VH-VL binders against Phosphoribosyl-dephospho-CoA transferase (mdcG). Designs and how they scored, part 9

Target 1, 226 residues: Phosphoribosyl-dephospho-CoA transferase (mdcG), of Bradyrhizobium diazoefficiens (q89xp2)
Amino acid sequence: MTSPCKHGDRPPGRHDLVFVSPAGWRAMLDARDDLAADSLLARWPKMRWPTIRRRALPHEATGVALGLPLPPSAGKKRVALLVEIDHVASVARPPSLQQARAYAPRNWWPTLDRLDGLALRHSVDARVYGSLAWQSLTGLDYVTGRSDLDVLFEFRSETDIDRFVADVAAIETSAPMRLDGELMSADGAAVNWREVHGGASELLVKSIERVVLLDRHQFISGATGS

## First folded at step 23 (VH-VL)

Design yb2 (from y10 with heavy chain K56R)
Fold by ESMFold2, fold request of step 24:
Structure yb2 (fold): chain C 226 residues (1-226), chain A 119 residues (1-119), chain B 107 residues (1-107)
Amino acid sequence: as target 1 above (226 residues)
Amino acid sequence: QVQLVQPGAEVRKPGASVKVSCKASGYEFDSYTIDWVRQAPGQGLEWMGRIIPLWRIAKYAQKFKGRVTMTADTSTSTVYVELSSLRSEDTAVYYCARDSWEGYYMDVWGQGTLVTVSS
Amino acid sequence: DIQMTQSPSSLSASVGDRVTITCQASQDISNYLAWYQQKPGQAPKILIYDASNLQTGVPSRFSGSGSGTSFTLTISSLEPEDAATYYCQQYDDLPYTFGQGTKVEIK
């Protein structure tokens, strides 16, 4: 049986990429007529594309809740999946900004480069999710002219979060797209970067387990290692 | 370059435990599953189990259930296998191997650790 | 558990010979099959994944074929450095299992 390890600071996150085993895919397709009937979903196992971790619904007490975002051409649908833990073959971090760059529109490249440089200066691990991530993972057309750049900023105890978000805001002033992103602590709790930049006294904090309002200092203190 | 480094040898008495390390370098440690495979002298390869470092979860072959523990330390990019209640039949070379990104096959192997269990 | 049966258990061949090794699965594993080479005193090394895909850096004299339950590894022209034990491994379902190996010797 699968047993959690006691080493490590980070619980499973909402944006973790999850690869399902061949046996796991067979079990899901056998149980779900809607998956088996959709040509793109039926191909997903053969293409070896990952799924994405999502928050479990109340009735999903057992298993691993996963999502599968389809491209706009397929109706811009998010398919909900549930898999047994033993059918998780591999888990990966989202693509880095550098990995995703080649799949982004050319006019996004200066913004991606500036964000990558900023992340390095602030000891932040910058990842993409959303349309650019899925375009880089699948090669299918996810990014449109109206797409946001969705960035996950995984910060560390030495990060000056207030200066970081101010610098992100400065980069956005010249960006050809809206920067939509989350600041994520080592424990997987995340908040939208704009709430922090805007000076809100309470923040909407999201984790895989829950969504809660916390005082700004509660999030920042917990996020940087209490 | 992608590399998995293990100690060369360990010696133990029957009934003891052994903990074998596997230090990874040259790739994003958290994003790849690690398998442990052993090979007794003159024998074939035997899968012991696997660990998913990002989630700190492991799956063990039924034969080793209750005797094996796999752990990961992200700060040192190191995985460990610990085998307890050692018997002479546990004498083997113990390999760690990194899976392909999707976690299907083993694309990089450590050089192996010879664990000898003798009285 | 999925049983993997290799044949032959050993063979001896001359440099330049064509060598074939077979692997049978106890159930349909699609193409979820890898071949590994293990030289004496060394760790295994992957040669073939997904039954027929050559791993980067592996000489083109190696090839794989098959699907379902029957698989073949071929060395088109045996070289001295190919003396090794070869293993198939399925990754269709846990636990992962290996064939018992085929030892290839040079005459």
Scores: ipSAE 0.863, ipTM 0.937, lowest interface PAE 0.5, mean pLDDT 90
Fold by ESMFold2, last read:
Structure yb2 (fold): chain C 226 residues (1-226), chain A 119 residues (1-119), chain B 107 residues (1-107)
Amino acid sequence: as target 1 above (226 residues)
Amino acid sequence: QVQLVQPGAEVRKPGASVKVSCKASGYEFDSYTIDWVRQAPGQGLEWMGRIIPLWRIAKYAQKFKGRVTMTADTSTSTVYVELSSLRSEDTAVYYCARDSWEGYYMDVWGQGTLVTVSS
Amino acid sequence: DIQMTQSPSSLSASVGDRVTITCQASQDISNYLAWYQQKPGQAPKILIYDASNLQTGVPSRFSGSGSGTSFTLTISSLEPEDAATYYCQQYDDLPYTFGQGTKVEIK
């Protein structure tokens, strides 16, 4: 059990970017020979790249659970990190679609532009995660010919979610990639956009703490406060 | 243009509290840590603490624990520092400062709020 | 707490002079050090981060060097607008701490 968030407040989410302090990096590298031996991971502090928030494992009862996805050239794995709260220097939202556009393959640009326009029309805050996000954050090659576009759609009380996902589906029909999008409510709980588009009466809802099935209306009502 | 706007001056009596605002504009408020730094007349800079707005968590310098509270209001892009049980020694200019994106150094400063604690 | 000690506490120099200010940390802080300039009646302004990196928009007459425990801020040719107090600050570990300041005056 965790403390519930305040109404309208955005609690910690599983896509939050987390910057670790110099002391935090030193503590991790001193304790983890595997991190210190990897040349890219040993350089991560100097490059000032963030990590991401992840769900804690059972043995991680204290601290902040973080992940670090490596690029395909380095084996395409996610490194698990654990830091003390005092070693969190800054927390940021994922890159916006607009911020990430310049780092995407050129043939993705029309799809990104349409998604950005759609998000504005529906009062949705659109962000990227996954390979495009890390490509934009690091400048390293994360996006491949098989990559999905991973988009986080944070919606508001005025968002017509059913119309929004129908319009996303229309954009995907001519897209050069698969859209792996999540609809995220104000409390940080998220569902795959395809489940909503498909009309499912129950949705698989993911948050930093848990994964549960909720009725469609429970997810939507929680997001709008209705 | 990144800006941090603070009120110019506040006057309080010993034993009272003061709450100083810092309104941010020109950047994504949620994604940057804010520090509070004070400077007594003719003295140097003293770090009071910092707040991470997205998670609404703060860390305070030991000297101020128990008397200081930092809060953030995302809807107005504003951070606050509240200092209670004021003493004459708390007379100072109180600055808010935005950190670099990684939260290391202070790259933008407010103009400061002069808090005077006087009978 | 990491203590930061600046030298000198004050100095007076002529326009065109080369000015150096030193900052000593009580322990190894790698390069996690910033320099700030504060003119009378104004908020501090960052000049240098990570010991030697010049902040965007800061004149190239300013430079920083050092690592570990010893750091230097240099003004290669002092100008009248450089009259200010300069502070170093470490961000290696909490709590963040400042040097006591170095007041630079123009003769």
Scores: ipSAE 0.863, ipTM 0.939, lowest interface PAE 0.5, mean pLDDT 90
Fold by ESMFold2, fold request of step 24:
Structure yb2 (fold): chain C 226 residues (1-226), chain A 119 residues (1-119), chain B 107 residues (1-107)
Amino acid sequence: as target 1 above (226 residues)
Amino acid sequence: QVQLVQPGAEVRKPGASVKVSCKASGYEFDSYTIDWVRQAPGQGLEWMGRIIPLWRIAKYAQKFKGRVTMTADTSTSTVYVELSSLRSEDTAVYYCARDSWEGYYMDVWGQGTLVTVSS
Amino acid sequence: DIQMTQSPSSLSASVGDRVTITCQASQDISNYLAWYQQKPGQAPKILIYDASNLQTGVPSRFSGSGSGTSFTLTISSLEPEDAATYYCQQYDDLPYTFGQGTKVEIK
């Protein structure tokens, strides 16, 4: 019997970084000729780069569903992987804004610094995903001139969400890129920050298991029942 | 600096349980796997299991299955190992160790907790 | 389970000697092997990872070699502070396992 996460517990999330064990990589490469033949995918275990948690497909109930986003130079595909739980060696949170800064284009730095300062003032934990995250993790070129900044904002129950998103919008006004951000509650459910800023009465709430419409009040109050 | 702090010693009678703490500092606690390794007096190192704090999942060596539980408390940056139904053969130094970021080898060790089981 | 067998179980050598310790795995573990040093009354510390990579801060007289099933730790010129017990450990697959250890003493 599966139980919802308790209030204050963080369930596994879509953006968690997952490191696969040597045995896990060997099992996948032995079973998948397409993986073994690709020179970049063959390098992935040697470089010790993580993969990313993804939503499982209906037939993937057994195992851990992972994704491996390739850089634009390799066709910008997300390779689907599935591993046994025992082949998960380590799990990490996405890179912080501070960790990713050195890998961003120079003209992004003022925006990253302002977002980091804003997150500190509001007691929000700000992380990156998407192209900047993978550029910082691998050193490969993921960020292009048309790339969004993908930010995950983990807020606390005391956070004034409406004030926070208003300040994010102000920062975006002078940013050299679009901010594609998600607000994540303590239970791991997330919404796009623009829906909250725009005053929508119903929000599209995403979690590892599902995507649902919830009343704005339900999401912001954290009414998970756990 | 990265530190793992353990209590120095614990004494128990056979049949009891012991819970050993390992408090981490100087790094992002829930992004690194923690192993537990024990060493009986005059003997080698024995892997007991490991815990992945972010997902709160653990894997135990078969020898200890049913007697060992590993837990993590993110709010205090602390992992625990609890060993039940203690026997005199469980007398050992119990180490916690932080893995490399990818979870392969143990790059930082606690100084160990001596657990003595005597009747 | 992958069994790790070290040889010898103990040795004595003089300061300045070249010391060699071997470790054999019961199956191919590629290069997924670490070496640890443990001095009396202390926790183990890592010396070498991935069979041959020296950990930061470890003296260059230590080196590792091998792959597959056979691995070697070498101390090119033994120093008094190298008196310790040395362990290999595989991380190819769970459960992680250690060799029995090699105690190195100074004559």
Scores: ipSAE 0.864, ipTM 0.939, lowest interface PAE 0.5, mean pLDDT 89
Fold by OpenDDE, look of step 23:
Structure yb2 (fold): chain C 226 residues (1-226), chain A 119 residues (1-119), chain B 107 residues (1-107)
Amino acid sequence: as target 1 above (226 residues)
Amino acid sequence: QVQLVQPGAEVRKPGASVKVSCKASGYEFDSYTIDWVRQAPGQGLEWMGRIIPLWRIAKYAQKFKGRVTMTADTSTSTVYVELSSLRSEDTAVYYCARDSWEGYYMDVWGQGTLVTVSS
Amino acid sequence: DIQMTQSPSSLSASVGDRVTITCQASQDISNYLAWYQQKPGQAPKILIYDASNLQTGVPSRFSGSGSGTSFTLTISSLEPEDAATYYCQQYDDLPYTFGQGTKVEIK
């Protein structure tokens, strides 16, 4: 009687959207004098825009490590923030391809639709991060003519990863933009899809906790937790 | 349509525990925070705590710390609140409520569960 | 904890009357205040968020105003179905706290 794999407690993901309480925002900004003059940062909590979960830096204080990417008009600065867990008001998944579509350039739509269809066929949950995600979340101009499409593909144990990435590569051949993205396992470990498609025996696996080189088979089989 | 469905009523003895369920539907369950609020008979609203389903983290009001546990089951889109060491003063209607997208105000409420603690 | 104080605790008014309920916070909560309506035997329903934004589907006779520490819920013309208890709630910081409620009765 194989105990049904308890859909394990998904650890916090590197791309999760994090909403911070008003008190939390005040606390974060008050601790950062260097950010006091930034008008966009002052506006951020008022607009109730999210932050993004990031991996903690070495020797970073205890808390939830957050990132805030500013748009190109603001120099594409990446602001690193820390918040106490008690000030996390909400957490959400990144936008779906469908949600982000309306905010993408029109010439991206065919590619987005193809990727969405592919994800559905393979029972993969596809989400966007990077410039398109932030454009969809804020309404600010993040996407430029040089922007890549960043997609997070959450796959399952039954997913044919090799076939999936081959199909992604095929879609890219006709795409007006470069397709970047990560394959993410249920445990939150992620690999660049191009690395998988390239046939590498060892993969650079990124999680919220660590970056490690793992055997390809080990990553695909979900054995990353030992 | 966004809905939160709760059981109608629970009866417990003093010292026992009660676990109230809240089944969510009509939205992406794991992307919204759920609050629990109770209301004693003829009294006002009292916030008990919140659960963030995606991270399975909870924050409780100090009054209930040590007696309350909030959990989320993503597979069933259900949130639970368990209250132990029940007292007569715990007799109340218990509401689950979904927060706004950013997790600030409560925009959708369950119908409430009457928990009666009696000897 | 942030204390929320409502005034009055109860009021009785006639249909068509203008009704005003106030909520005072113990500290500056900016506009992070919601108003809820609760009818007898029902769950609370949100009316106003961010102090002055009317929730979708709520009649326009309801309005909210204020910022900082002082807030007001106004019913411009009281209807029979408005008989209920109203609560303010702050969401500036945890724990979330409610006012004690204002019971509105129809004469």
Scores: ipSAE 0.927, ipTM 0.965, lowest interface PAE 0.4, mean pLDDT 95

Design yb2 (from y10 with heavy chain K56R)
Fold by OpenDDE, fold request of step 24:
Structure yb2 (fold): chain C 226 residues (1-226), chain A 119 residues (1-119), chain B 107 residues (1-107)
Amino acid sequence: as target 1 above (226 residues)
Amino acid sequence: QVQLVQPGAEVRKPGASVKVSCKASGYEFDSYTIDWVRQAPGQGLEWMGRIIPLWRIAKYAQKFKGRVTMTADTSTSTVYVELSSLRSEDTAVYYCARDSWEGYYMDVWGQGTLVTVSS
Amino acid sequence: DIQMTQSPSSLSASVGDRVTITCQASQDISNYLAWYQQKPGQAPKILIYDASNLQTGVPSRFSGSGSGTSFTLTISSLEPEDAATYYCQQYDDLPYTFGQGTKVEIK
């Protein structure tokens, strides 16, 4: 009887927000001359904005790999950063749908509310990432007329995933934006919800450690393997 | 309202261990770090370490490394500090404190737990 | 480790007096400094963060100033309830370190 992975034992996630210490910011930026001219990067630590956890590249094994997405006004550049674990000041979950709502276009509100309600009914933890998340975190303009709504759905072993994704698809039919996002198991493995909804037998599973093709049943059962 | 609740007091003998709890409420528990700070009688504040609940990682002051363990239970929104090999000089009030969202300063404190180490 | 030195260790002042407490850091910590108040038998309470930002709910008679290595906490007009020990704390880098504290007594 595999003890249900209590929500409390999740590994670090790909979408976790990471705050860096002041000393850490100095150390990190001092190592990157190529970033010295970027005004937003200079402003970022002053504004106390977070970074986002990303998968480490093979040569980044000794640090914490971080991402910093710049807004469209700054060319949508994605800055890759690496920080020592000792300079990680704090970690937080991505914004909830409710938290991000105030920063979303008004025409998105009905869709956000429906998704939030759906998540609650299915005991799914729903979080926002992508453009809306960064808009909510920074107050800068990230969302455009072409932006998708990116949602991370953390499901449990008892979650009816097929029903859940069907309901997400139904919500999308009336949404003013495309619904993108991932279904994430308790062990941090995640799949695009559209792959699941499409009925694929094999799923592209992403975790902080690796990207693998897994059998649909293996993913749903939480047996993402060692 | 954000609250951190600690037990009132613990008494231990030298060489024993003590585990102090800190129950958090009124906020998203796993999105904030918690620091432990102790204060010996009539002395100043001493930072012991930090726990990051979401990643379940802790950082300790060098003075306590090897004797201190900080843990978090997200299911109960409770943080723990365990100190082993207790000495008389470990007699102090132990405070848990929630950090600001970015994990910089301590904006909410528990009421403290008096740990007395006596033979 | 960053050392924080407070001055004075203690002071006695009358109600209505201006009180000044200083904190010096062993290195440049920019504005990453907090001030705490601790009354007897109570937990510390934050007063100031980022050297000069007043915490919500803290009386306006409290103010913080300084940057780099030198910082000041000022009580513009001392009230009886301000009898406490005050601590500065840096959060520029780990480990976090506190000043020794300044005990403020009312005459």
Scores: ipSAE 0.935, ipTM 0.968, lowest interface PAE 0.4, mean pLDDT 95
Fold by OpenDDE, fold request of step 24:
Structure yb2 (fold): chain C 226 residues (1-226), chain A 119 residues (1-119), chain B 107 residues (1-107)
Amino acid sequence: as target 1 above (226 residues)
Amino acid sequence: QVQLVQPGAEVRKPGASVKVSCKASGYEFDSYTIDWVRQAPGQGLEWMGRIIPLWRIAKYAQKFKGRVTMTADTSTSTVYVELSSLRSEDTAVYYCARDSWEGYYMDVWGQGTLVTVSS
Amino acid sequence: DIQMTQSPSSLSASVGDRVTITCQASQDISNYLAWYQQKPGQAPKILIYDASNLQTGVPSRFSGSGSGTSFTLTISSLEPEDAATYYCQQYDDLPYTFGQGTKVEIK
């Protein structure tokens, strides 16, 4: 009798928004002379914008690995940051489809609404990451004519994943943008939804700690191991 | 409306433990930090610590380290503070408070729980 | 730890008076300061955040100013309902710390 993974046992996720304390920001920036000339980085803590949790790099020092994506106007540079856990002030989920909708191009709205409805019907928690998320979080221009819609779908053991991804694919056929994203299990393991939809027997499973190939059934059943 | 609801008064003997709950509603529970602040009778406010529900990580004031445990239950949108080895000096009103989205200032407070430690 | 020192510890003023409360930090905390009001038997309520931003729903007679190490809460015209204890709090770094409080009484 596999005890239903209580919502309370979710590990830190790769797409979690992380707010850093003022002292933490000073500590991070003071340690990075190479970032001193970047006006957006100086502005970021003042605007109270979040960072994003990322996987640690090989041989990276102990701490909480954070990412900061700069907008296209700033060259789309991804800044890697590291902060002490005590300087994490808050952590939040990425924005919902509904929350991000107001910041999306108008022609994206029908697709966002359909995905939101689909997620609701399947009891899937859908969150936006990537360019649309950052556009919604900062108010800066991140979305371009070539941008994908990146969605994180947190599914449950009861979710019909095969049907769900088929429905996502169906929505994409009429979408003005490419639909990218990940299916995430309760234990934080995630796979690209297209890989699942493609019927692969083995899936590239990503978590905050590792990247592994797992059997499709193992992933879908939630038996991804810690 | 955002609200934090705490239980009524608790009475404990010295050396015992007390666990105070804080039930949150009206917002996305797991996306906001919760602080615990206590106030002894006729005294000022004292920060005890905070918990980040989504990651279930807590930071405590040095004064309470070893005696305090903060936990979060996302399924019930409830945060708890447990204080052990109670002393008479622990008699106070205990408040939970929600931080701003970035986790800085306390924008919503519970009504407080009076914990009395007496022999 | 960052120490917060309020002045005065208590004051008595008449309705309509201008009231000023000061808070000093032991180090530079930029504008990461909040002011709270606590009435007897009630939980604290936030008035000001980021040193000078008025919280939604708070009367405009309340204002905050200052940066760095010196901060001020001002009540432009004291009303009877303003009888309370006021606290400053820094959130620049952990542990969060409060001033000792200022009790405002109405004459």
Scores: ipSAE 0.939, ipTM 0.969, lowest interface PAE 0.4, mean pLDDT 95
Fold by OpenDDE, last read:
Structure yb2 (fold): chain C 226 residues (1-226), chain A 119 residues (1-119), chain B 107 residues (1-107)
Amino acid sequence: as target 1 above (226 residues)
Amino acid sequence: QVQLVQPGAEVRKPGASVKVSCKASGYEFDSYTIDWVRQAPGQGLEWMGRIIPLWRIAKYAQKFKGRVTMTADTSTSTVYVELSSLRSEDTAVYYCARDSWEGYYMDVWGQGTLVTVSS
Amino acid sequence: DIQMTQSPSSLSASVGDRVTITCQASQDISNYLAWYQQKPGQAPKILIYDASNLQTGVPSRFSGSGSGTSFTLTISSLEPEDAATYYCQQYDDLPYTFGQGTKVEIK
């Protein structure tokens, strides 16, 4: 009897925002001479902007693996960082659709509102990641005419996933942007919503620890922790 | 309005344990670090440790390591501090405090819980 | 650990007086310093963050200055309600540490 993952025991997940202590920033930047010339990176801790949790590389066995995406104006470079756990000052969820709305292009607003309403109806927690999230977090220009809307949908055991993704697809038909995103289970495992909507029997499941192919039913039932 | 609510006074005997709760409201609980700070009668403020609710990770001051446990319950938006092997010197007001968004300074405080350790 | 030395431990001043409290850090903490006010029987309340930023709702008679190792809290014109104990706190690194406190009394 696999003990139902208590909603309260979510493991650290992808897309979590991570704030680093001042000492931690100094330690990270001092260890990276290659980053010393980057004015935006020097500004980042001063502006109190977060980093994002990423999967650790095999050689990053110790510490917390962090990512920092630079805006298009800075070449869209993704900076990989590693910090000691003691220098993690705070962790936050990604911005909600509502929080990010004010920073989105106006023509995106109807789609954001529809998705927010859909999420609410299905008791799904919807968060934004990608370009819109970073635009909202930093105030810098991340969203372009080619940007997708990236949404993380945290679903529950009672969520009708098939209906939910069908409704997401329906919203996309009238959207001015492509809808990308992931369905995330309570255990932090996530799949692209399009894979689910496509009816695939096997899903590419991503977690902070691993990437695996799982049976569709196993993923939906939350049996990913065995 | 952001609020942290703590219980009233607690009395314990030496050697016992005490668990103090801190119920948070008015903000997204999972996205803010909580610190615990105590103050002995007539003394200054002493940082005990912190907990990051979303990851359920805690860091403790060296003085309390081995005796202190901080936990978070996201379902009830409540943080707990448990102190074991209580001594008379542990008599103090215990405060929970929410950190700023980035987890730096303490911007909201609970009203405090007086813990008295007496024979 | 970063040591915070606060001075003076206590002072008595009259209404309208300028009051200055200092805090010295054992190492460079940049501007990662907060000031708190604690009135008798109450929890601490934040006044200043990042050494010089006034917290929302705090009277403008309070101000913070300094960087590196030396910091100052100033009350430009002391009011009766300012009778309290004040604490500095660094958040540059763990463990967080406080100054010893400064008790401000009204004459």
Scores: ipSAE 0.937, ipTM 0.969, lowest interface PAE 0.4, mean pLDDT 95
Fold by ESMFold2, last read:
Structure yb2 (fold): chain C 226 residues (1-226), chain A 119 residues (1-119), chain B 107 residues (1-107)
Amino acid sequence: as target 1 above (226 residues)
Amino acid sequence: QVQLVQPGAEVRKPGASVKVSCKASGYEFDSYTIDWVRQAPGQGLEWMGRIIPLWRIAKYAQKFKGRVTMTADTSTSTVYVELSSLRSEDTAVYYCARDSWEGYYMDVWGQGTLVTVSS
Amino acid sequence: DIQMTQSPSSLSASVGDRVTITCQASQDISNYLAWYQQKPGQAPKILIYDASNLQTGVPSRFSGSGSGTSFTLTISSLEPEDAATYYCQQYDDLPYTFGQGTKVEIK
């Protein structure tokens, strides 16, 4: 049984890391011969690596939809998983920029340091997802020479979002990689930072349940709790 | 330094409710499951349930369903267990415990809260 | 529910003795078994996880073994500070369950 959420608390998000219980892994691998036969997927439970929350497909009305991104060397595949809620053992936030730094290419370090400093200055909680996140979580080679830096910027009601994205843009001008960043509100809704920086009047807002166009003012005011 | 801090004692009459706090520090509160375990005087350990703070979802042992509620407050890094319709047999020490990151075993325990139910 | 049965319920041994405590699960739990130590007036403390892995800071005189349904905690040479109650706990499936405990006393 689920308990009531506190007012203003974050609901489940698209980037949440999800650990599956031993019973959950056993049930899933017993039901899916394709998963059990793959050596990396069979090793996943033993390594105690998480999975990632994903949007449910229409036929997945019951359960928790999860993804398992494989490294490039195993093919650029994201394995779809579905588990019972009782088989979710733990949920964690994505790795912080600071945690992920040691796993990034060295030529990324100045950009990561500048983003970390910017996030601190604006009271933004900066996390990584995508290839750098999974490289830091597993130690496997996910980051390639063509990889983007995928950053999740969790902002608060006091954050001046327009100033923040302008500073992100300044950092990107000298970055060795493209920043594929999302601004995420307290309710887990997110937009690409470039749409906000570009001054779009309508933003493509993504959440675990849907993708929708919202007026810029609606997103910013709702996202800051106003 | 990972710590879970609980109040020392609570006293209630039968039929009342009690809400026990567990304040976490020294780690990322949102990223770890918290279990509640109780121990009646002279008895062993009994799992009551667990809460996943980031999602605000809980699973309760069947014995306590309908009487127990677990909640989390991220702004104060605090979890709570509330037990209603108290009986004298609910007298116990109530521990909160943080799980390992994957949510398997309990690697850090609070010092416990003695809840006494007596008329 | 997975039932965990410990034996013995209590034991008394001398410093330096080898002590063994067993834990039986009502079904196969692989190696998803932890051992906790609880000294009088204190909260439990994790000793061993995954049946055989020592938690950081736990003395090497403690060891765990077993898989499936049968598990053993061993103290190779009992020390005075090892007087405590020891609990096994399975985390294979919900609800998590504990053994009833084994009280170890120093003679």
Scores: ipSAE 0.864, ipTM 0.941, lowest interface PAE 0.5, mean pLDDT 90

